Miniprotein binders against q93zb6. Designs and how they scored, part 18

Target 1, 365 residues: q93zb6
Amino acid sequence: SSSSSDPLLVKAAKGQAISRPPAWMMRQAGRYMAVYQKLAKKHPSFRERSENTDLIVEISLQPWQAFRPDGVIIFSDILTPLPAFGVPFDIEEVKGPVIQSPIRTEEDMKRLHPIDFEKLQFVGDSLKILRREVGEHAAVLGFVGAPWTIATYIVEGGTTRTYTVIKNMCHTAPDVLRALLSHLTKAITEYVVYQVEHGAHCIQIFDSWGGQLTPEMWERWSKPYIEEIIHAVKKRCPDTPIVFYINGNGGLLERMKGTGADVIGLDWTVDMADGRRRLGSEVSVQGNVDPAYLFSPLPALTEEIERVVKCAGPKGHILNLGHGVLVGTPEEAVAHFFETARNLDYQTLFQNHVPAEKAEPELVV
Short names: E, the ipSAE of ESMFold2; O, the ipSAE of OpenDDE; V2, 0.75 times the mean of E and O plus 0.25 times the DockQ between their complexes.

## First folded at step 7 (miniprotein)

Design v1 (at its last look DockQ between E and O 0.49; V2 from the best seeds 0.00; counts 0 for: pae E 1.7 > 1.5)
Fold by OpenDDE base, look of step 7:
Structure v1 (fold): chain B 365 residues (1-365), chain A 81 residues (1-81)
Amino acid sequence: as target 1 above (365 residues)
Amino acid sequence: SPEEIKKLIEEAKRLLEEARKLAYQGDYEKALELVQKAIEIATKALELAKEAGDPELILDAFFLIWLAELLQEEIEKKLKE
């Protein structure tokens, strides 16, 4: 495909000349939307909603229909591929993810197998449909969990606050943990490629629990496996931008740059200008408006969006929240965020900004 | 030539990265000198890129100037403390 036909979000990720930053939100499909709440009442199981093609597509398109974001992320979970490589899980309303049989021993590792894409057809089919439905007007986003993040759920048996079992395995069973992480790295690599082959324009890697490690432990136990994924994906899918995101990443930015990701996702606790100084010119940035600003008066939200965009600079910025949309967020504020983003022009924000290619013609509604 | 412009951009990037490291080490005086030199080189690259009509090289040079000015402001703040 010619570089001229890339979605605005892909151009931004590659640091190409564009008139404005593209915008999307983590959890832009979710419980804050009345249409999602209505659908979730009809289909109460999260797994039912996230593992059925029609429901995935419908939910993923809810923010597309309402707000026209520049990115449409597939409605899924980072744990969705677990059953496809031998790890069953449940989602309980109160506890969240539950893995009935944690993997902690070499014997437990025998339950793992190569990723079976026959069990993931709903993801591939959904991505193909989403790619058709959004056309050239948005980027379809795939995503995965990082090996350390996925391993944390598998080893802990679900959500943890202490990470004591997996952190202890770094010392008591390092070979078992390395074997698990290496298995996950292979499975996740193939799953990323599978998502791209089925229509993802861009992939986000979530190392949500990587921010709970010391920087040294992150460099030893998370980073090498992320680098392996990115390297393998870049070799097979050279034109696909990779976004790498860690929640609470302010202490890891320079280390994250070394992974080969095209875009580093920032949370709201990072100053965007500081993030740019620290990351330099060779990587793009994503973020990083505090999700709490969506509860503020709309003028204050506009001012904060403009502030973040000005701090991110004239190149290689994907406008986002620093984390997912909060429950109870007004839909009007989300609409205003995307409207504000569409009305931004780098020529007005930056003096002497270069004439960029105009973003795609306004969809005449 | 586009190759000469790219060479100037890469030199400006190198200087800016060195300046960032020096600033992090607390050598703000040397960091400031390197940032100013990076701005000078990137400005020359921007002029040549405009003459060549290459929008990507223009954007790269402009972004380096912007990023260098952003680092300069931080260094100048630290030198006043």
Scores: ipSAE 0.765, ipTM 0.917, lowest interface PAE 0.7, mean pLDDT 94
Fold by ESMFold2, look of step 7:
Structure v1 (fold): chain B 365 residues (1-365), chain A 81 residues (1-81)
Amino acid sequence: as target 1 above (365 residues)
Amino acid sequence: SPEEIKKLIEEAKRLLEEARKLAYQGDYEKALELVQKAIEIATKALELAKEAGDPELILDAFFLIWLAELLQEEIEKKLKE
């Protein structure tokens, strides 16, 4: 249920009355920040940076200290829980994620086990610390990858541009793939609840590779498992909003709403007004400034932020980029984004004042 | 009363959702009829909410009108084609 002590981001997610949209950015902690680059030189292993409690907390709070976003997302990776249920992985500097022992057969499935939170204590500890540090001034966000996206990494053995192994598996070994997706659904559900219990106010589900499926394949191989996660989480954590984001989601928006998510994240290729028309009144939206606008002159960035907010309407909007912050982004532009968001006022933008006979005229300048 | 205003808001929401589904399926004439009805109901809710001085109900009604007008504009564009 809603509370007056909820962070602004949680209120927006629930469609409650607020004076301005909350703002945060996907990848707001990371390589574009000088302070992150210095820490990464001292601790060059991504696994160490994302699996050591002190480093996670330091990195997660870097954007908080610099920009005061309305959301603070834990520094982590969608692959972080994999070793906790039997899937080791590495991060290579050039190739990125590598899964040394892919799962493609019934025999491979025997390596899976129920999620072991003893291997994930750094996540829980970090979330508790972040919750204390930001207090009621920001929401703490946790996140997970959707079962299809996680299965893609596990089956392919890493990142690919073709997805040919898992797509072929849909036809040649569908029962094995369904069993894998079902195991992941259970593990991810427990991991969402774990994050909520340890301090997260809000959870984002990333289906990073779902946008590369046809809509019919997405409804077969991704959507049902996301629905199951959201249904189970809403039952166990009824006060926790869920944000659902797919990169390249223009053809899927109406289907994404069918998962039961509280907030649909739009990428920058979707016009925000079009997204609102297509999604209707039942959900909130997140997004969707093109991250390339952070390289624009600051007045142009201001104009685009205001355009997106006007297009999203007077409630139910979490201001964000349509994609993660790009490497090389000027820190000054990120600061400007958050300052602009803090100074927005829905009453001014939409002029929905208390009764008209008491309203004062406003002059357009 | 607040309960009366909330009932009007819920009816407008139901009509808008039905209109949105019809428009998605290409049934623009039926969708337009439902959108126009939703605007009438939400406008009544807005007037009552303003009289009551209830800012949350004012916002809820205004949001539905705002959304309905976005949908109506798209439907009317499609009907001209």
Scores: ipSAE 0.589, ipTM 0.875, lowest interface PAE 1.7, mean pLDDT 90
ESMFold2 (binder alone), look of step 7: mean pLDDT 88; pTM 0.868

Design v2 (at its last look DockQ between E and O 0.69; V2 from the best seeds 0.00; counts 0 for: pae E 2.0 > 1.5)
Fold by OpenDDE base, look of step 9:
Structure v2 (fold): chain B 365 residues (1-365), chain A 81 residues (1-81)
Amino acid sequence: as target 1 above (365 residues)
Amino acid sequence: SPEEIKKLIEEAKRLLEEARKLARQGDYEKALELVQKAIEIATKALELAKEAGDPELILEAFFLIWLAELLQEEIEKKLKE
């Protein structure tokens, strides 16, 4: 009974019969949109934009108003919960995230406390409003960083290209790092549940820096904590699909399947058909159009969308980019992507072998 | 019956997973045999699902055929190398 009212994106994540793949884009709200640039000039601080309910809702709905994606992700950052468990940070225009006081010792660990949701009310309130505004026409997406990814920022003191401090802590201070990762696992688990309770239909876990580990190091230092989160969330929120994404995941697909995620997000460097062969029938896939195709002629973009959808197969696919929308992307290309996605039909793509869904009532605009 | 169709689907899934394991081990000949058997069973499941008019079982059976064909293509390529 409850499954018939699920948004198209939730049905796809669960591998249910649907007429087309649902579509959304990582960074679909952002600097490529003129409306976002106009708002960002009025509110120049990224933290101001991402930590105010009205601004979060307005920004999150900019793609909804312009393109009608099947997924509306909350405008936030993976670092947004850090101040709520004792890690202050700043966002500098040139350097990006800056953590002034890295955590590298047992003494530094004393600054951490349980997650305080009074400091995150703007996230909960925003998710409730977004759920109301999109109704049954789209899935509201929440998201978090994986413990390893968040720990990387905390230990390095911000963005890194080498990951040398945290990779060294695996050998020089393994107990401190395990304690940090365990603390983050608890905080992130509660934060995922909090997002679901406030209206997220689906949660994406970003292990963006997990792809920079060796497979062995990822299995030791990232995977167990992600498995713990997914297991705990599945027990508390059994009907909420979990998308697990790593950028540069081509060497990790079989290991990612072991986490219990409903959907594995692929980057564009993975062949979608190879991804499907490797992952098998029991997990859905998300992706994986190269964000650079949004700068190509629209016919070439259409052909690539159709190629990716055909390679993903008729079940359990969420159409996305392999990574976030690039700065300078034409809004027309994003519009064309979502229009193309809405016009896809699995019956046509797979020669009428897919069951006819009852036509969703056309949203008479 | 829906139960019979589900049993065929689960058998095809098991064969496909075993075939994938064998292909990773380099036993392409045996992997191909299992994939072909999975396609046969899933095809029977698809026919029965169409007769039953169950859209979820139709999709599940069709997806298994599609996925088995993708694995077959990879195995056949490896056998020609």
Scores: ipSAE 0.724, ipTM 0.902, lowest interface PAE 0.7, mean pLDDT 94
Fold by ESMFold2, look of step 7:
Structure v2 (fold): chain B 365 residues (1-365), chain A 81 residues (1-81)
Amino acid sequence: as target 1 above (365 residues)
Amino acid sequence: SPEEIKKLIEEAKRLLEEARKLARQGDYEKALELVQKAIEIATKALELAKEAGDPELILEAFFLIWLAELLQEEIEKKLKE
């Protein structure tokens, strides 16, 4: 269902014939860039930077202008949609996200309402602009947090190391927790479709806190809701690939495949060859260069990129880090990463058994 | 024919998935048997795809051989332990 004009990243997600992996980086716009630091000094509020259309677009395009990645992800946050369905939040300088009125009881649930896209116009507007600005040269990516991950913030009232309130609710108030997860599933499904309708080529689902569950508990409290989102989105948006990523996911790979995602994102702790062997032929992979390699000498970085790509196989790979770009990362290393990716050739890496990359059509006046 | 090549590719995929399940269960001897059969079938598909000059079928067949050999190496390692 993709055309020859689809972005390279979309083709890779679908396992189509291409001559090199597309590349982008989680957190590719951010504090490691001098241009971001200057903008953040002028606009110190993260909520302003992530909720003002002009700032979102400027920030999202900073890595595009500097490095020309194959994917441009909207500058946003997994908590951004919360006020649109009845959960206000703040970002505090020290504490990070704060939800002043957590939802823990059936009474608390009455504050929830269906997602209101009038409160999210800055997301839709930003995606449309990004799609126009990058044209056919990159995929625009949207993203969401998985229901379990969002529920942990809403129940805990912020970030915590222990997750004791929501884990206790699994046993003491399971019906309330299931109702919350079901509401979030519906809201997140609509938010994914909204992002696709406003320009996203591809959606990444983050289950950042799914790794805090045993695999059996993840199967009970996270996977079914992710499955429901993916099923609904594939029906309504059949041309849109879905990437699914959990940090620390080595023990969950086969279970993550069971969600129906098109692409499984691997963190750097998974051996890429092992991941490919375990996941089989029917899904693509994303990742998984350790972000620390961006601090290495450039030849060592090149070698690691080539090793990861060779281990991922001759198709179905989106080259990425296994985690977001670290603060303090040299901009030269990021530029080198993207230049290395653009110069890869599957034909050379796999003894010319892979179809050659099609020549890029020359843009003519 | 392209239809014959696609049928071979689908059979190789089926065998590899079955082999992966058997290996996960610890049935390494049977898993190895299925992997080796999958390699034979995918190799025939690759030969036919090359004769037809079909680059997409060449890639699919080659990917299955590549993946099957990756699985075979792990199974053989387990059998020697």
Scores: ipSAE 0.611, ipTM 0.886, lowest interface PAE 1.8, mean pLDDT 91
ESMFold2 (binder alone), look of step 7: mean pLDDT 89; pTM 0.873
OpenDDE base, look of step 7: ipSAE 0.712; ipTM 0.899
ESMFold2, look of step 9: ipSAE 0.587; ipTM 0.880
ESMFold2 (binder alone), look of step 9: mean pLDDT 89; pTM 0.872

Design v3 (at its last look DockQ between E and O 0.36; V2 from the best seeds 0.00; counts 0 for: pae E 3.5 > 1.5)
Fold by ESMFold2, look of step 7:
Formats: C-alpha cells, structure tokens, sequence
Structure v3 (fold): chain B 365 residues (1-365), chain A 81 residues (1-81)
C-alpha cells in the first residue's frame, strides 16, 4: 500500500517489486568528506551546523550531490530534541555530548516538560527543503534515538563505556527510570510525527546502547517503549516506513522484529543470510556491509557488496553499511559503493536461481 | 486465476512460517517436509504468475522460493550433523 511515485527506498522498505536495492549510508554526511571538513572549519560549532537551517540543508545534500544515494538523511543528532523537552546539552570537541544536569532522581524529573516544537523549527524547515530538493529521486529520512538510548545519555551525563548509573537505576529506582522512559516515549513519538509531517518519507530509530543489554533486560527496559512509538506512529502515519537499528544486535534480531518495525537494520557482525533466515518473510532488512570494506581495494569492495545483496535476497533490502561510515574513509570508496549499487540488477544477479529438486527417496517395491 | 495464485502464495507463506518455527525448535525432519511442500506450492504460483504477467505476484513467489531454499539448506546442514 504505497504510491507508485514513492522513492525506491520506500518501496524496498514495504517489500514491493523493484529492480535493485536502494542504498544509503549511516553517517554518509560527515568528517570523511573534504567538503564537510571545509564547511566545519568555517562553522566550528556543531550546534550551529546542526541547528541552522541553511547549514543543515547544505550538509545533508553534500553526499547527495557527490554520490546520489537513494536516501538523504537530515543532518542532525539523536540528542537534538533534548532542549525542547527540558534537557540542555552541549557537544564538546573532545568529550562529545555532555549533559551538565543529568536526570537521576524524582526531583530531577521535574525539569522535564512536553516537547516544544517552537525550539525545533530548524528541523521541520530543513526537512521541507530537502524533500523539495531531492524530489522523487531519493527518500528523505528523519531519525530519532530510542528511549533507552536517550535515557542512557540523560542519566549518565554523556557517552559511557560502563552504563553503571542507568544499570543501577534499574534496581535502585525502577519507578523513576520507567517514568523517564515513558516521558521520552511520548516526546519521541511526537517528534517522529513532526518529522513526517514536515517531509520525511521514512524514519530510522537508533537504539545505539540497546545492544549492550542482555536480551531479557532489553525486553524489559527498551522494547516496550519502542513498540509504543511504532504503534502510535503507524496509526498516525500509516504510509511511513520505520527502520529499526541497534548497535550489536546479533542476539536480538527476532525480538527486534517483535517491535513491529518495517525494516530491521543488521550490524556487520551478523551474517546476512542468517539474518534473513531468522527474520522470515514479513519484514525487510537493511545493511550490512562492514564499514572496514571501504578501505579495501575496489574490486574486493564490489565483491562484498554483491555477496551481501545475494545473501539478502531479491526482496525487501535496503543496502547499507552495518555501522556508520568511519572517519578517514576514502571518498572514492564511497562513490564506488553507490555506483556499484546503482548498477545492480536483481534479474541478472539471481538469474541462475532454481528451485531445489525434491529429496524424497524413490519408491521401492 | 489471480485469486488462485494469491491462495498458493498465502499457503506457501504459512508453510514457511511453520517450518521456520519447527527448525528453531530443533524439529528438523518435520521442518524439511514443510519447506519442500512450500517450495512446490510457491513454484506453481511462480509459473502461474509468469503466465498471467503479474509482476507483483512473480516478485512475491520468487522471493518465497528463494527464502524457502535458504531455510532448506540450513535444515539439511543440521540433519547432516
């Protein structure tokens, strides 16, 4: 149930007939590009680059202009909406994200308020412009962080390797943590709908820290909130596909399918054929070329792209990396990735596929 | 004819899902039986869809055959162990 004018990426997400997989890359705009580095020197504040409409649009379109991916994701951050519901943050050059006033107690929770889209108009304005600029030639993607991931940043005060504060809260203050996750779920739901209403064709949910939980803890502290978001968004935006990606997701694939997402993004450590077998016929997949292959000789990169596409099958595949583009990646390799993807043809790639013969033994009298 | 092709596709999907669950539970011989039946049904659906010239039904049937054979290869590997 999509329009025949839908971008290729939307059709793939919905499992519709197409002649090749669409392709885009997580972090396709960024520090690996010389044009981005030049702009970042002129505008050294990340907050300015991610909160000024003209800069967001310029940066988001850099990979479009260079490589013509099938998806154009808005230049933003999963933390960008935080000030809009009461959580100020900074991006420090060395430390990365910093939340100066973490939320860890019931008193801290009083700082939260409903999401205020007046503070996020640069996102909506940018999405409208991107939609107009790419037309039918690419899908515009919006994105959000999942409630567990956002809560981890808010509770820890930034990036963490240990998760000790939020993990302790699971045991010492579970009602406070559930209240935080519920507030975030509501705010994130509204922010997804906002992005769709302002031009996004497709939304990706990142649960960047979800892969660090045991499956049982993920089922308790992350999955229910993601399910709530997806359920609400599908009711309000029934034509908008949802892509769901977790860093380190090999042990969670079947559980991720249970959220109701249209597309499951696989990280690079999962064998794509195993992923398709485990996920079955009712969901599409995204991924999962190892980003390190972009440092390989170009013929080896071609072979790996073709292997991944053959393993993903002739339906419901969005070609991507299994993680974001690494700093230092050669731009020539990224160009080659997209050129290779654009020249694929499912008919040619799968033409020698034949049904297996029956293995039943002969009848013997 | 289009209604019959869709019925074949839905039956193949049902058999594949049942086979996937059985294989996950370790019931490989039962799973193999269902996968082989699903391939037979989806292959018939593909041939009828090609005759009808319906690209969406061709696409769906082809995918089901591909997925069924992926599952069959894993089941057969497990049975050899």
Amino acid sequence: as target 1 above (365 residues)
Amino acid sequence: SPEEIKKLIEEAKRLLEEARKLAYQGDYEKALELVQKAIEIATKALELAKEAGDPELIFEAFFLIWLAELLQREIEKKLKE
Scores: ipSAE 0.394, ipTM 0.803, lowest interface PAE 3.5, mean pLDDT 90
Fold by OpenDDE base, look of step 7:
Structure v3 (fold): chain B 365 residues (1-365), chain A 81 residues (1-81)
Amino acid sequence: as target 1 above (365 residues)
Amino acid sequence: SPEEIKKLIEEAKRLLEEARKLAYQGDYEKALELVQKAIEIATKALELAKEAGDPELIFEAFFLIWLAELLQREIEKKLKE
């Protein structure tokens, strides 16, 4: 049922008639904002900032207060749930994520347990607060890592450039890797449902490392587990849109469509019109402005936003960047992006027969 | 009837998906025929939806026309190469 109360972003994800594309940015809360930098100086640990309810809420609302995006994503990490199912990790300043005890054997697998939500209360509480704070004016976004992406960190022991250990396990220890991926699939499914039950309107699945696989390897080692998550979530949360994003996905679009995701996230290396032609009418798209355009003159940024929106078409588009906001991005450019998005009208852009959405009451700021 | 309009929309979607597959296979001539037929059917659906005053059916039919024209332009470009 199209509840007339769905946020604009949820309507877009479902392919409903709307007046403009909803807009949000990956990493819209981050180091480019002076308020974030000030908070991060006070709370220097990333784990401290991402695992404390008050800090999560404050950081997640920084873009909301500054820019009024149509989507407010929880400030978190795809690795945040790891300790809740038996995988401790650290974040080092230089190396990023570090998993001191990689899982590579059946014996290592014994350390894994079902996801413990008592260890994730800060996520649930934060989502509830965010849902209250944004009201009906934005969608609260949850997110997770895809099983292959999470498994890559666990098997490699952190960030990798070669993926040699996990790619080798596909051949040398396939049963161990399948067991790990199946365990992660269950944990991530429950974690998605948990986020929805605590107030996420929409969930994004990040298969950030899936784009580093051959299409055949992705279909064998990533796709089935993503399909399982989406299918299970759709059964339990039928009204929650799922966005599926892979960085470097230009070769995977048709395969991504097969997952059952409502929205396919595009990076900037995909032509938006090509993406639309390839994906067809039954799936929405998200993206895909190059984050580098936020460093361009504002008129050039406006033109690029309009170009992307015109290429995406009048249905099922969530305006975003093709990847996260870059460090050093001017806050003024981000403000301009969201202002431009709010001033778009599909009737003006497409000149023909887009049904006027009943104007949501303008928040008189 | 709304049911007839929906049936036209579904037929246009089917033809558009088939045209997309044929274009991907390099059968641009057949893809062009199917996409043009999809546009014709979706245009008829749009007219009937306007007569019925159904904004959702108008929206769906319009989007299918837009998407079909987007595919048509690409096919026509490939046929000129």
Scores: ipSAE 0.615, ipTM 0.866, lowest interface PAE 1.0, mean pLDDT 93
ESMFold2 (binder alone), look of step 7: mean pLDDT 89; pTM 0.874

Design v4 (at its last look DockQ between E and O 0.49; V2 from the best seeds 0.00; counts 0 for: pae E 2.5 > 1.5)
Fold by ESMFold2, look of step 7:
Structure v4 (fold): chain B 365 residues (1-365), chain A 81 residues (1-81)
Amino acid sequence: as target 1 above (365 residues)
Amino acid sequence: SPEEIKKLIEEAKRLLEEARKLAYQGDYEKALELVQKVIEIATKALELAEEAGDPELILEAFFLIWLAELLQREIEKKLKE
């Protein structure tokens, strides 16, 4: 229970002095691993793999056992909580997620109810087991989708690239859309707290579709709801860092900081030095190695990892990819990424700004 | 004292935030003036923290200098354009 026993990732998120950046990867468990492919053949349903406690735990721990990342994220989906507040969904082989009864009208809104954690026991049970299994050696991460992102699935009825229905609702039924987003905000807030109570050290909010909005639209339809979640969670769970990530977020960074998140996750299209300069001293950063570098020669991967870390600065950095691990990524490259991260040393990387003769045992840079 | 050093660091943070906003808005000459003041204050904080042997304050002052120099280089680039 001691603060000195916090995992390295939690310390980095809080901007505490540490000797190296912690590392983990978005999608670090998945199809690039032979062990995952073997398990997926035995259990071909994604819903089963993501909703059965034993499978969730096995999958989540595969990268831990192979690579010893500093973070272990629960194997789950941003849509997983939907049935718990009245939105059932299916998984189709080609289409992916499908919501057969979209919510688009005031009448449709009547199907929503407060989140029912009896339907999410597998999440809580899995987080508890993961926390026990990794002990003090890694942070356990939970995650949620942001209200805008969840609303796009619920309104569109599945995945889309056009977002035509929800964008039309912004004009034709804005009060219904605001009511939906407000309901989701309450449900997601409770789901974040639930994950923390069941073992998560840190929560990542994904606004996967937020980068598809203009900054002005994002400020109207996404940011206020994320800010409300973060405010409520910080009050109820003051020791739990929140990481906030949007794919394609170069035009939104300063606005993302305004949500109150502890850590801003940068996608790979943002220059890390530029992102750090724009975000300033009061938040930590996560990211942002281009996942394509995992296909490069290992010395080039090393060089890029070191470049990103130097650009992020001597504290407040969680090393990660700027996007999830790609299918087909060599396992050897992932192992090399984590080995490189474990062998980094801030004092060595930044020594020209810290006089060596004044170093103390407690001093880290 | 540690409290004096923390006051310098807090002022440097406040000025750096103001400089970042000005640079984002394109007010580069005013932003440069503030960044140079941030570097002055944070360098003083670093010197005092080194004399005190306080590793937490040393890192914090160093980080602010590092950030301010990063911002200064971008501002100077923009002013030359």
Scores: ipSAE 0.487, ipTM 0.843, lowest interface PAE 2.5, mean pLDDT 90
Fold by OpenDDE base, look of step 7:
Formats: C-alpha cells, sequence, structure tokens
Structure v4 (fold): chain B 365 residues (1-365), chain A 81 residues (1-81)
C-alpha cells in the first residue's frame, strides 16, 4: 500500500501520481561546497570523514541545509564495507583506492568472511540520524557497489583503466571469480537490508565499472549477481525502491531493465526520450542532466532541466545529473537546479491530464 | 469498473511492448499500427479513469498515451527516411 507519507522521491520511484519530479544529485555533498572544503581541511582523511558518524551526518546534511534536495544520500563510499568482510583498503591522495592484497586465488578467498555489522555501526547510526533530521521532507538514500564493480577493485588492487586482471580471470580462474562474486552478492545483500533497516528509504546500486564490459560479459559476470541482490532485497524489503545505475549504460538499458530494479539511472550520454522509449512503462528513470551544465548561464541550465523533465514524461522520473557534481561547480548553480526542480509542475508541463497531487501541507517556513 | 480500466491498461502495455520490439526490428509499418491501437485503448482507459476519479489510473493511462506518441514520432521519422 502506498503510504500517503512516502517521500516524493519514493513516490516517483514507484511511479505514483506526484506534482513534480523529485531531485537529488550524485556527489551533492562534495568539494564544490565551501562548507565541505572547510570540513575536509579540518579532517583531511577521507576514511576519517566517511567512517565517523558525526562527520557522515554533518557532510550528508550540508546539501540538505543549503539546497533542500528531495533526496539525501549518506556520505560514504562503495568500498566502505570492504573491511567488514575481510578486505582492508586505503585511500591514497593521488592513486585513490588501494587494496594492498588483491584476491586472485582460492587461497586469497580464505581471507573473506561474512559481513560484520559491528564494523559498520557508523553507517547504521548515520542513517538513523539522517532519517530523523530530514523527517518526511526528503528520502534518505543508501547505496552500494555492484558485485562486479567491487570485485574489480579487489582483483585489480585499486582503480584500473584496463580491467585486464579481472577480465582475464573470467577465462583463467572463472571459479575463483564466481566464488568472489557470490560472496560479494551475499555481503552486499545483507548490507542493503542493513541500510534499509537503519532508515534508508531508497537504495542505489552502482555498477560503475559494469559499463566497461561487453554486453555479453556484463550479462554473464555482472547481471546475475545484481538480479540476485535485487530479488533478495525485494523479498525482505518489498516497499524499498532500488535504483540501478551504470555509467556509460546506453548499450545496456534493455538488459538493465531485466534486473528487477524500480529505477534505471541514466548518464547524460543517453537521450532521455530514447531511454524512455527503450525502457517502456514498467520502470522509472533517474537523471540525466550533464554535470557540465552547472557551469552554464542559469537560463541555459533552466532550459536543459525543463528539456530533460519533458523528455522523461509525467511519471516515474527522479531528476538528477547523469553523473556526480564536478569539482569547481558553482554552489549557486546547484541551488538554482533544486529551486528550478521545486518550481516544476507536471500539470503545466504536460497540460491537463496529470492528476493534481493531493496537496501535502506546505512546510510553513 | 476499475477492473475494466486495468484490463485496458494491461492490453495497452502489451501492445506497446510489441510495437517497441517491431520498431526495433525495423517493421515500422506494423509498429505504427500497434502504436495507434495503444493510443486508442489507452485513451479509452483514460476516459474511464477520469469518470471514476482514480488519479493513479488516470496517470497510468496518460503515460501510456505519452509513451505511444513518443514511439509514434520516432517511427514516423524512420518511415520518412
Amino acid sequence: as target 1 above (365 residues)
Amino acid sequence: SPEEIKKLIEEAKRLLEEARKLAYQGDYEKALELVQKVIEIATKALELAEEAGDPELILEAFFLIWLAELLQREIEKKLKE
């Protein structure tokens, strides 16, 4: 039953009648904000900022306080759960994520254990606090990496441009790779459920590196494990929308629909109307304004937001960027994006056939 | 009845998916015929949903019309090429 109390973003994800698209941004908390830069100077370690409850909450609420997005995503990393199931990692300033001991053999697999939530209390506590702080005015968003994406970091030992080690393991050590992916699938499933139980209204799955596979390899090595996660989560958390996002997904849309995700996240290289034609009526869409438009004159940004919203249609759209906010983005442009989104009306945009949302009581500011 | 409206919507959804597949295969003429049937069925569903005052059924029917028209424009473009 659609509770009348579902956040606008959850209603959109479910394809319910609403007056406007909800809006949030990937990396809406980040280096483009002066308040984040100030905090990051005080707390220079990314691990410190992303693994301390007070800092997570403070950072996650920075865009909430500044812009009032319809979605508040927890400040975290897709690699955050790695230490909780036996994979230590570091974040180096120049290299990014570093896994000193890659997993490539059956012997290496013995280091993995079930996910230990005692090591992830800062995530659970942060989600509970965020849920309290935003109330019914926004959706709290959790997120995870897809098994293939996480496995790529683990196997490569960090960020890669070639993906040669993991792609080679598909042929040279397929049983080891399947065992790793199956272990990650279980851990990520439990971690999604844990995030929901602690106050996430919606979960985004990032298969950011899935877009580097051929469609056949993605269907063999990524998709089945994502389907398993979504299926297991839907059984345990039937009312929680799942957003599935791949960067560079234009060739995978029809395949992504097959995962059982409620929302497919589009990058800016996908035409929104083409995305809608290809995905059809049974799945919602998220996106997909090019992050570079936030550097454009505000009128041009408004026109592009309106274009994207009109191309997405009157139902099942979450307005977002096609990828994360860029460093150096003007805070004024982000403010304007959310203000523009709040001022949109589907009745005005699509003329006379969109049901009026039952007026939620205006927040008397 | 709400059941009749839902039946029309489900038929429109099936036909729209078939039309999409035909268009992808390059059978634009048959895809166009199906799209026109989707619009007809979904328009009838919309009328009945408006009479019933069901906002979710109204939106669902209208969205199917919108998707069908979006597909129609693409098919018509391809038929002119």
Scores: ipSAE 0.711, ipTM 0.899, lowest interface PAE 0.8, mean pLDDT 94
ESMFold2 (binder alone), look of step 7: mean pLDDT 89; pTM 0.873

